# Designs tried in a protein design chat: VH-VL binders against Uncharacterized protein AF_1118. Part 28

Target 1, 158 residues: Uncharacterized protein AF_1118, of Archaeoglobus fulgidus (o29147)
Amino acid sequence: EDFSMDAEQLAVVLLKNTISNLEMSNKFVEILDNSGSDSVYQNLWGVIYGALAVMAVNNEVTTALLDEVSKSQELSSKVGDAINSLGENSTVVFGDVNGSKGLTLILRKESEVLQNGSYPYSDNETLSEAYARVVAEFTSRSVDFIVKLFSKIDEAWV
Key: E = the ipSAE of ESMFold2; O = the ipSAE of OpenDDE; V2 = 0.75 times the mean of E and O plus 0.25 times the DockQ between their complexes.

## First folded at step 6 (VH-VL)

Design V12 (framework fv_miptenalimab)
Fold by ESMFold2-Fast, scan of step 6:
Structure V12 (fold): chain C 158 residues (1-158), chain A 124 residues (1-124), chain B 107 residues (1-107)
Amino acid sequence: as target 1 above (158 residues)
Amino acid sequence: QVTLVESGGGVVQPGRSLRLSCAFSGFSLSTSGMGVGWIRQAPGKGLEWVAHIYWNDNKRYNPALKSRFTISRDNSKNTLYLQMNSLRAEDTAVYFCARISPGWYDTLNYFDYWGQGTTVTVSS
Amino acid sequence: DIQMTQSPSFLSASVGDRVSITCKASQGISSYVAWYQQKPGKAPKLLIYAASTLQSGVPDRFSGSGSGTDFTLTISSLQPEDFATYYCQQYNSWPYTFGQGTKLEIK
């Protein structure tokens, strides 16, 4: 497949958009330092589309980013489908998650769960603050997977 | 079925080092939200949390033990380790390996399955 | 650090008795409490999590209650196999702390 977007460029775009919109730069740095061990690539489309769907919720996905993804017919189609279904099939559950304090972000495409994550919530956080932090943490983890995935793709094409 | 089996305990002199192992089955540490850890119990005393490690390699230590103890894992062997350095008489205890209840990003930090324990005796 | 204090530390009871053990947190921990049973020479066994949710396979004579700072483990009709030491644990914040234990002994 023909990929024109490299892992570093995609990571920078996702990080810049998340930090700019959520004002979470310090927390995001801490999350990035801790997320580097995740390297499972079993479901490539789930990781990529989940990250982009999160960015779309925050109006952070640009036409330029989508245009770059369009170099792969398969990725373009799946990213388009994920964004088109985001508002209908995405959900945020706040409060108790099986007896734990947290927030669960679930991103879907039809019956498939693209990604989900549960995050602790402090008693002093407002819902909007918790949401912003959860989006940053979820995006950060997705970026880690994407960076490692595209690095492996780039290595195969040297 | 989840099982955890500790090994590596024994009698050791003060100031020496010892490495404990915990072989686990029925789950993977690669699963998001999964964690495993060590809890110890001195003879006739209560439970004390030692350390744990999550799927993403994030580690948490008892602050009193962090300078001397290191937690690590080998996912290819489904094995958890505890490296104990500069052992003291106060480290004499049964060391239990336990699974942290599966959750998502540090939300469920109670222990749902435990091993039988391995005994460490620090004596001269 | 959140301190967990159990009361009583020692309890004598007879088969058929209703027994309650309390656990007090030094600060609010919502419902993030687990209870464990430990018999001599054995590993602890999870009984209850989230203050009141019974672990699969645990007899229904065990129940948990409470929120915030005060938590209770109740055994509605004590059986011979219930004589053991019981521990509470908070998992609201790091470091994760246990109570000192309550030894339940036959009268």
Scores: ipSAE 0.000, ipTM 0.484, lowest interface PAE 16.0, mean pLDDT 68

Design V2 (framework fv_duvortuxizumab)
Fold by ESMFold2-Fast, scan of step 6:
Structure V2 (fold): chain C 158 residues (1-158), chain A 122 residues (1-122), chain B 106 residues (1-106)
Amino acid sequence: as target 1 above (158 residues)
Amino acid sequence: QVTLRESGPALVKPTQTLTLTCTFSGFSLSTSGVGVGWIRQPPGKALEWLAHIYWNSNKRYNPALKSRLTISKDTSKNQVFLTMTNMDPVDTATYYCAHSKYWLGDSYFDYWGQGTTVTVSS
Amino acid sequence: ENVLTQSPATLSVTPGEKATITCRASQSVSYMHWYQQKPGQAPRLLIYDASNRATGVPSRFSGSGSGTDHTLTISSLEAEDAATYYCQQYSNWPLTFGQGTKLEIK
């Protein structure tokens, strides 16, 4: 849809969403550390998942990238290779029927594991500690994923 | 608790196809974030990543070798397979399979098999 | 591809000394991972995600760094630390390893 979006513009959109969600995630971890209530975890979970899913898999960026790539056979091949190399979630990001739901389901399952105390939930962790670890790791990895995506887009564009 | 073991032929002739099997225990390749990779090491040389297969059946190949490599799995038997076509003496190496963790586009290998040595010669 | 260059190629140290191994990436790496390989053995994960010690790894091992320069430090060398050490990245596709640093204990 947005044929004018170049690699720098895509990176700016990704970074803006990443920064916004990182701020939200840090604030939620702070709230959880101070409350200790299971109901607080349940009530905040949907908001956190929604924000983190958008950060990791930006549908507007994916659509713009696919539209731009479609303009040239050479660019399509190069960008296709770069997209395929984004790691195991590339299907989620650039070819899945519902890419953002894939990442949300992974994080939701981790939450289900933490709430139920099942593996890989560490028995040396409290629920709050396990939740903070998951949120911090996902947020950190989302930043790295976006940086990685930007790097690959730059490599693919001539 | 996590164990992996490679098996396959010790000697392969040039131009033949190599098939290696990784048999594992202590984890499920259906678990989100879990993968198995293949890494090789020629005698006295560095480690070289070959291929990866993940819990969601996604596959990744080293682009330098992609045309020669196929990775597959049988989750019910706890096995991962690597096939490499058109073997050459330079492919002589110890081949390892390893358990990997995947999180948002990053992977590392936390448990390794002992390795199986493959010599390519006539 | 992101090429990882380790330095030094070979390091000879005395027990009790500190060893520092550097991994320089041709492109920025968010999280470097480090492996130890003793002769005739499979590699063993030492450090993952830049600074986290793997299960069973002694506290004398530490990882640090960001961007293009990453470091593995062994604060008080023991004879059992004689091995080749490898860095590994997957911040950029494809996954790559460094060429290795051989650590010899005198």
Scores: ipSAE 0.000, ipTM 0.509, lowest interface PAE 13.6, mean pLDDT 68

Design V3 (framework fv_duvortuxizumab)
Fold by ESMFold2-Fast, scan of step 6:
Parts: structure tokens; C-alpha cells; sequence
Structure V3 (fold): chain C 158 residues (1-158), chain A 122 residues (1-122), chain B 106 residues (1-106)
């Protein structure tokens, strides 16, 4: 029960289980719909896309994970756009494609970078340093969000 | 109304560089989900994918030929180019350019050029 | 690379018969596409993502399969269907095509 996982690992497990099980997928939609304006759940898909995009730029994206997402053209399109925006070994975190806008939105909410900036870069940082900082902030601040989501899944599922 | 057409030399000598041009109409290579690839077919043999370029300028190359291949585009002129260095008689083939459509996880070649035949001999 | 093996290599049938072409992949394929190529012509898309017919393709063409085994079926062959058929995967880089199946109609 007590385990330590970062946002990437939690998002991967959550995405794989949701896509592989229609009943669980329906419960996720129900939880999101019933959360109303609760800010904790507003960016569930953004968190998942962000975790996949971070894994992709660290060259740690697994074919099995992408295969699960690929069963849905809508999800694949959003994930593909996010990955394309960041690139395989690129330090560029944000772009103009649809998926990257979702990632940009979640990262801006979880970090203290300029709110209206398209790229969260400070004048005293290299691109690699900015990327590492944003990833660390996203991971750290997203853990509580994912823990709360798991609690609601447990309540609704069991 | 989507059309693609290949152009380039019909005869290339061994060790020379081949440059092919794909000119297209009926779509823009700035449209999300669109790409253009190059495929070749030696006489009597199967199709072989060479290289691809996407709307966002991302490129992919066949690893077997990557050191010899360069793909580029001129979006404003609706053109995609393929350069292949150090040509050899085994590179004799019909070369096609084709559009892909879909997302990055799944795309399919929905429109093809007529092909241009390249013979490598001395 | 993901190697695609088609069977049979050659198939000879009469009009009105049913033809089935199999494509076997060395690795699991989620996205398999099928193309028709007539002599002296460019390939033409028939089926994409295993089972979807491309625009303008007659209903007698259908695709099915998942994992390593995929099939193209032509239910009521016409003389115009004489061609070489190729499968192609979009699950692994590099993109690969099968060796082709030559369909002859007598």
C-alpha cells in the first residue's frame, strides 16, 4: 500500500489500467464529470500527457505504453503532439501543437514560471536547466493530485 | 484533387549524388497530421521506405540508409526533396513520393506520385 | 526491424471467387495498412488501421486481424483486381512493407 512513485510512474500505471479496462475507463470519466470545478481533477489528461512527454524527452518512452494509448486515435493524437513538441532528446518543453498546449497548461499551474509565457525560461538558465527545473516542479507538485485521484478511484471502484 | 509528382535524373553514375524533387498540390505541409515520405521499388522487388518529413519539420530516416539520406522541404513552394549520396547499381529503382495522413502514432500513405525511374550504371 | 511476410506469394483465381491474403509480422502490429499496385502504376491505398476502407475503395475489399496476423479479403473478385498487394506496418520504426502477393485473374 505505502509506496513512493513520481508523477511519471503514477501516470503510466493509471493510463495503462484505464485504457485496458472499459469499466475502469467509464469510472474515470464519471469521476472527472462529477468533480465539477474541483481544481484537483481539472487537468487529469494534462498530467498523463505531461508524464508521457517527459518520459519521451528523457528517451525512456516504452513501446508497450504507447501501444495502449494508440488504441484511441484521439488520445494518440494528443500524446503524439506533446511528444513532437518536446522531441526525443530535445530540451524544448513547449510548442504550438495541441498536445503541448495541454502540457504547457499543467506545467504553468504547477510551477512559478511566468503565467502568460509560451516558454518557461528565465534569462539565467540554459534550456537544459529550465527543463530540469520544470520537470522537478511538475513531479513534486503533482504527487498530491494523483494521490487524491487514486483515493477517489478506490472509493468509486470498491 | 491531391496530386504529387516526382522529378530528377533518369541516369546516375556510380558514386554520384542523387537529388529528387516531389512537387505537390491540393494540400499544405503545414497542416497538422500531414507528412510526405519517399519510398523506392527496385525492378521486380518490394517497396522500401526511405525517409519522411512531417508538418512540424520532424524527420525520420531508414536506419539502413540514414548516413546517405537527407530529406528537406520548402513549404511555401509545396516541394519536398530527397538527397542520396554515393549511388550504386543496387540503388536502381522507381522512386515514389507519397503523402501520409493521420496522427504521429498512426499514419497511412493515402496519395502517391506516379514514380520516377532512376538507373545507376556507368 | 519488424519483418512482414505475406502468403501466398502468388494467387491465381477466376472472377467471382474469394481471395484471402495473409500478412504475418515478426512483432505485434496495431496499425496495418494494405496497398494495391497494378503493373506500371503507383500503389493505391485500400485499407488503413487494419480494417478501415480508404475513400473510393469498393466494399468487396475488407481487412481484419490484430497482433502478428492480419488479412486482406476480396470477396467477389473482378478482372480489374489483378494486381500485386502489399501490407505495411506503422507500429515500429523503420516503416516496413511485406514482399507482396501477386493476384492473377484468368
Amino acid sequence: as target 1 above (158 residues)
Amino acid sequence: QVTLRESGPALVKPTQTLTLTCTFSGFSLSTSGVGVGWIRQPPGKALEWLAHIYWNSNKRYNPALKSRLTISKDTSKNQVFLTMTNMDPVDTATYYCARTYGDFMSQYFDYWGQGTTVTVSS
Amino acid sequence: ENVLTQSPATLSVTPGEKATITCRASQSVSYMHWYQQKPGQAPRLLIYDASNRATGVPSRFSGSGSGTDHTLTISSLEAEDAATYYCQQYSNWPLTFGQGTKLEIK
Scores: ipSAE 0.000, ipTM 0.489, lowest interface PAE 17.4, mean pLDDT 68

Design V4 (from V1 with heavy chain R99H I100R G101S Y102D S103Y F104L L105W D106G S107T T108N Y109P; framework fv_duvortuxizumab)
Fold by ESMFold2-Fast, scan of step 6:
Structure V4 (fold): chain C 158 residues (1-158), chain A 123 residues (1-123), chain B 106 residues (1-106)
Amino acid sequence: as target 1 above (158 residues)
Amino acid sequence: QVTLRESGPALVKPTQTLTLTCTFSGFSLSTSGVGVGWIRQPPGKALEWLAHIYWNSNKRYNPALKSRLTISKDTSKNQVFLTMTNMDPVDTATYYCAHRSDYLWGTNPFDYWGQGTTVTVSS
Amino acid sequence: ENVLTQSPATLSVTPGEKATITCRASQSVSYMHWYQQKPGQAPRLLIYDASNRATGVPSRFSGSGSGTDHTLTISSLEAEDAATYYCQQYSNWPLTFGQGTKLEIK
């Protein structure tokens, strides 16, 4: 389904709540405000959902969005398209090959928490320790991912 | 080309433990996101998902049967195993193993199935 | 668990007719997978993510729907389409299948 202007405003609010870095948040708002093109704007929705999925740091807004993604394969598809647009650079964005696998696993585990209310983790690891590990991983990788994602948006803008 | 095949006993007595083996080719359980699941179908009844195992050894079980099920793998031999304890005549069914990769951002159907192995539970 | 209810349970149609099978979920599901099972055979993936045809599946098969209501449509039925059809959701654990719709060609 196409997003309306109301959905655009909601996306801006979600990004500002999820992205604590003011500069990155302002850049996203600037791109949205200056798009002027339906085609560019529609492509940006995939990027927005991709960024939010990677930035899943167990806050209320991000958790709600992941819940929506798990229920809506349309949003999941948009996220997939955004990641695929990075091509082989997705591996570099997430660090090395092992880092990419780790981030994929982290996002899958987060999705599984939303589905069954429990965190799948190793023997002898507490729920709080599992979440601390996930948060540490996101802190290290999400900023790098967002920076590279913005570079891809700049390509699409042209 | 992806191929899976189930093997195990055709007849099991009540209270015994069932062990099934799924042998596959065309993919590896060392590949990120790859998984294999077990589904059963009693005669004339619907499909019922039992358990799933992923490349990283993460496991999921149907809550209705979790206390009786154990799923495991031998990645080097391309095999996945299912053990089910305390068999009952109601567990009589055709048991399938099937390939299913699971990513947050990907598609997740059971896209390749084994031919199924029939298990009859009777005294 | 997310319970999937298929209707009708059994459908008898003539070659060349259109068949419509519905799947209703107890919880919202944006996309549904559909499988075809012929007598004595394993299930075969038919439709994935609501509307995408699996490799080798004829164009007469189509899927649609969102939320709690999903539909599989088979246009211009052929004798080889006699089978039981199952829907499957993947939004919620445990993974669940519908009870099946048996399609008979007269």
Scores: ipSAE 0.000, ipTM 0.501, lowest interface PAE 14.5, mean pLDDT 68

Design V5 (from V1 with heavy chain I100M Y102S S103E F104Y L105F D106H S107T T108G F110M Y112V; framework fv_duvortuxizumab)
Fold by ESMFold2-Fast, scan of step 6:
Structure V5 (fold): chain C 158 residues (1-158), chain A 123 residues (1-123), chain B 106 residues (1-106)
Amino acid sequence: as target 1 above (158 residues)
Amino acid sequence: QVTLRESGPALVKPTQTLTLTCTFSGFSLSTSGVGVGWIRQPPGKALEWLAHIYWNSNKRYNPALKSRLTISKDTSKNQVFLTMTNMDPVDTATYYCARMGSEYFHTGYMDVWGQGTTVTVSS
Amino acid sequence: ENVLTQSPATLSVTPGEKATITCRASQSVSYMHWYQQKPGQAPRLLIYDASNRATGVPSRFSGSGSGTDHTLTISSLEAEDAATYYCQQYSNWPLTFGQGTKLEIK
C-alpha cells in the first residue's frame, strides 16, 4: 500500500501502533487470567476476540510500515531520527525493567535500525520478523510493567 | 572534561590522499548513542558535513563526496580517522571533528568540537 | 539535499539591542540546531532541537520555529556575541548548514 506521510508522521504511527499492540497483548493476558470458570465467561468472549482483532490489525499495519521503511535508507534514517527525538524529550531509559527486555529491545533496536539503516537482530531476519518475535516475547509480561513503561514513553510524546 | 583534537598533514599535493586523525577524551565511542563526525570549512565559507561514525560502527557519508571518503575508528584508542582521496585545491579547508550525541538518542547536533586542523592543497 | 538559507547575511547592532536571525529550509526540518563561531575558533553549540539552550549558553539566546522556518534571537546583545551564526538541520541526509550570518557590534 502507498504511504503518503512525512517521516515524522510515520515514526509516530509506528511507535503508537507498537505501543498499542503491546498494551493489547497485556490486556489479553489480563482477560485470560480473570476469565476462569466464571458463569459470566460468555461476556468476555467478544472482548477477547476484539482484542485479538485489534492486535492483528495493528501488527499488520506496523509490519507493512517496517517493510516499507526498510526498503529506503533515507526513510529509515528520517524515521529513526524522529523516534530518537521523542525518546530524548523524556526520562525514558531504554534499559531492562522488571526483567522484561521485549519492549526495551524493540524500541532501542528499531531506533538504531531505522536511524542507521542496519539490521542488528540477525543476518537473515527482517524488521517485521524481529518485531513479531519481540511482541511474542512480551505477551507473557504483566500489565503493571507495560503501564509503567508506557507512562514514561507518554512523557516523550509531542 | 570532553575534548577532541584533530591531527594530520598541513600541506597536501593535488591527487594525493589525505588522512586525518581525531583523538578524544572524556567519553567512549562504545557508549550507546554516541558518534563522532567530520566537518570542514573552506576559508571564508560555510561549514560542510563530511561523515560520521557511531558507537555501533554505522557510518554516514556526504553523498557529494562519498566516493572519496572513508571513516573508521579505533574505539580502544579513542580515535576516529577520515581518509579523503584525490585531493584538489578546492578541498583546502579547516577540518573539524566533533562529538555527536552522548546518550541513547540524539538529534544530530554536535555538542563538542575540536580546535580544527588546517589543510592546504597546492602544488 | 535540504538547502538552508539564512537572513540576513550580515547584521550590525549596538550592545543592548535585540538581534534576530532566520533560517529557511527548502524542505521541512524535524530538528534545527544553531552554532556560534568566533574568529579563529571552532563552532560552539548554542541551541539544539529548535529551542533548547546548550550547557553554559546565556539565557539571552533563544530559538524558535518549526517546519521550514526557524529563528535565533539574542534579546540583549553583548560585545562578546560578535560572531558568525550557523543553522544546521538533522532530518535529511546529508546534514546541511546555512551559509552563516555575521553579527557585528558597533
Scores: ipSAE 0.000, ipTM 0.491, lowest interface PAE 16.6, mean pLDDT 70

Design V6 (from V1 with heavy chain I100L G101P S103G F104S L105N D106W S107D T108S Y109T; framework fv_duvortuxizumab)
Fold by ESMFold2-Fast, scan of step 6:
Structure V6 (fold): chain C 158 residues (1-158), chain A 123 residues (1-123), chain B 106 residues (1-106)
Amino acid sequence: as target 1 above (158 residues)
Amino acid sequence: QVTLRESGPALVKPTQTLTLTCTFSGFSLSTSGVGVGWIRQPPGKALEWLAHIYWNSNKRYNPALKSRLTISKDTSKNQVFLTMTNMDPVDTATYYCARLPYGSNWDSTFDYWGQGTTVTVSS
Amino acid sequence: ENVLTQSPATLSVTPGEKATITCRASQSVSYMHWYQQKPGQAPRLLIYDASNRATGVPSRFSGSGSGTDHTLTISSLEAEDAATYYCQQYSNWPLTFGQGTKLEIK
């Protein structure tokens, strides 16, 4: 599979897919809950896989990509390398430990982006409502992040 | 700029409930990823993490003490509270509150600490 | 629980010398934090995420290590460095601290 050729196609597919598929949404929550804080790469990988799983319910290209990634330690290592090379303005979000429904920033703690991109938690929202909003916002931002990540993987594979 | 200060009773009798307040300034618990935690230190002993709470009200408790601990917050007043039930002399310690900043690899480090409040448990 | 064991328990060094403090984890730790605590004071963050120096911390402090073995090094010790130093992990829940290393300046 050539991930670089399909980066723009994957972004279009992800934007068209709905998170209303209950089975895949539940799998995304399960992945976030199980990611933990054991490894930056494992948590980030969980976020990427979760986003793809939620949004790629019936897409053959994205399914093939997820399948290849799940089997490839080499690709997982390249993803890690690419993330570290994204530079000063890159951010990524992952779920918290112990079944937290909140999303946490795990990269670029020093950047202006961390201060400007903060998520407001309203005391007028239920936890479920806040989580749903954060997941929707995260999914939209993850498309951009995944496109950037695949571009960096292309550079690393050269 | 960032400051935290603990307050609560200096003396607690066995079986009583301890309530501590952390009052802070220079940051808000409405900011994504930010949290406040509680850590204690018995005289001459190591630091022990107790609990923390994040901006979104997610809570984490030390499993060894979870049944006795409740952490809560009042975001509008910049306060975080810790309640610990059934106090015992072994719980005698200095209790600290500290900030958990958001960002890469930061969510479980304590970057600013209060001065600590000493709680003695005796009859 | 991931148990952190620090060595040595106590270290005595003269000004200008180097001090090395080791933290050994019972389970692999990706990133270790280090704190400094002077008598009667709250802990102060020195090093976060294995090797990053906190704001205001002098360049003579450095952290290194991965897996089960992590190290805090203080080069060219000064009198004000007399304190107890603690390591902390967040690779496993619950969060745990080492038992502390007391550094005395002769």
Scores: ipSAE 0.000, ipTM 0.494, lowest interface PAE 16.1, mean pLDDT 67

Design V7 (framework fv_miptenalimab)
Fold by ESMFold2-Fast, scan of step 6:
Structure V7 (fold): chain C 158 residues (1-158), chain A 123 residues (1-123), chain B 107 residues (1-107)
Amino acid sequence: as target 1 above (158 residues)
Amino acid sequence: QVTLVESGGGVVQPGRSLRLSCAFSGFSLSTSGMGVGWIRQAPGKGLEWVAHIYWNDNKRYNPALKSRFTISRDNSKNTLYLQMNSLRAEDTAVYFCARIDYSGLWESYFDYWGQGTTVTVSS
Amino acid sequence: DIQMTQSPSFLSASVGDRVSITCKASQGISSYVAWYQQKPGKAPKLLIYAASTLQSGVPDRFSGSGSGTDFTLTISSLQPEDFATYYCQQYNSWPYTFGQGTKLEIK
């Protein structure tokens, strides 16, 4: 499989696996917490948290991961800095969606305008439609690819 | 029903210390995601963030003030404190306390404010 | 530090006018901007957070827009009670910083 993915594609693939695996979720928090100011870890974590905007609805593992970050001023600061470093083509906004009480992370491209819980995405796609499209795009990744990707992360950052 | 009430301001000579208090109600600083902080405003000037503290005792300070100011709290009294040391004429300001929004993964905006207490540093 | 610059510093307008106040960050801050209203002798009041989310209880004539470095607060139809000083605040990066303020006065 191709490991030359851009950072946003990598983040979606990583999140797809961590949302069903608490041990991997905990490993990412551990890596970030132990990384100090290393910009590679900060950029990776920012991209992962950006992707949470698309995937962070009604998922217990994702909620636990966000809760852990919110408990630490240090981790929140690192993630904020990393998101800022992603550049002008993405924006992360926090808000309630679906009329339910909760905090949802919303990832926007630079050209999109967020209003009334939805935003245009290329044409007039709603937030739910954008979420479904991104999920469909990356859910086709094979289990073997994902396992291999996590092995590469352990090798590079142990 | 969220209220914050500052006290402890007054006239003080340069080089002295002063401790401000903020009594709050309608929320608890032991609730996950809650924070409270201090913002000051010199006469005729704009707002300047001083410091804040979160439910987990994490603290952030304005770097210009960190060496002289200390933020603390007493959860049993629902009270926030600001200890100000080595006061200077430029510390003359109204000091507000304010709550930080509960939903706070990266949030540090202030949703409820007290009416302020005035500190005048004069020689 | 991220510098927040508001424009204009002073704005004169009449009741019923549509007014806009801008706020520019010295570097990208995503949508982590809040807007506050302060009347003479009073504490600031939160109007908007996350650049465009209206605080509960704030009239819908207030709106916010922008992302990245350029942000705007708009009042669609000025009321007498809206004459006040307005401040933007960034909370993307520590230390958190405010704009210098825009004083809105009756024309």
Scores: ipSAE 0.005, ipTM 0.484, lowest interface PAE 15.6, mean pLDDT 68

Design V8 (framework fv_miptenalimab)
Fold by ESMFold2-Fast, scan of step 6:
Structure V8 (fold): chain C 158 residues (1-158), chain A 122 residues (1-122), chain B 107 residues (1-107)
Amino acid sequence: as target 1 above (158 residues)
Amino acid sequence: QVTLVESGGGVVQPGRSLRLSCAFSGFSLSTSGMGVGWIRQAPGKGLEWVAHIYWNDNKRYNPALKSRFTISRDNSKNTLYLQMNSLRAEDTAVYFCARSEYFGTDLYFDYWGQGTTVTVSS
Amino acid sequence: DIQMTQSPSFLSASVGDRVSITCKASQGISSYVAWYQQKPGKAPKLLIYAASTLQSGVPDRFSGSGSGTDFTLTISSLQPEDFATYYCQQYNSWPYTFGQGTKLEIK
């Protein structure tokens, strides 16, 4: 229900590295960098996959994001580089991607998983309840993670 | 380090039930993203996915088998189960349990047990 | 259901040969393909996942390629221990389906 971001706002957050977004991304990086906490890392990956599935369900948001990325040769290439920088995890999260087009295919696949009830959730949790939970986590966790992917490349904009 | 060991196979009459077990070690099914499932192989035939269970107790079944088979687990014993009802001759196979991690579409099997044989005969 | 079809179903080759096994999906599955090796009387062993990523501990003579509907497993220089049956598996959507297998006989 409460997506809380429209396509334009999501594109700005993901593509524009502002000071507040950088600080939020740094906090997210610190959480991910905790090598002693497997459960925290795994829970965070679940939230990320859920947020990607929610983005895929909202095709207008995904389309707007990819349209903005496609307008810049540099940004499109750097999105691919950022995905590749995740190493083995990039294959799991984003699959075989070729810039922004690959991301669309992955997000659509996650949408199918969520719609078909294949996304991991409690047996007592309906698809609607899982969707609401993922949406609630979207801005606080998953958007910050996506912003962090772009923050890795911000100094290369020079 | 990671091991999976199946048990419970045997010879059983058509129409009867049988429960298979898989004792695992070296990982926890309570770890987010972790899952364990069953794959079977009839004599001289290929591999067929049966069922899978995730850390959050979410379950997925081969649609051809869903009405007769039930997957479950006991975390206190690190054991996976497959309850097979209304067994038919075509259920004769080696049943493997295998580990996978669920990351959206990520359901390939990285560690396997040696299998337990189920023979359904009159 | 997505059907996975392997070619050939039987392959005979000499030690040192480069061999390829193909796997075709009945619909697009991106790169969500895994390859397994099964020796007689043993459980399958994961070789490759995500179409081209080699599993840890697997010899680098094994490689995978392809995307969409057509996938290939290649062994660059066949060894005697590579005598086995090879299976592809799609994990793009459930039910997760395997190819019928390719039996490799070394000579």
Scores: ipSAE 0.000, ipTM 0.494, lowest interface PAE 16.2, mean pLDDT 67

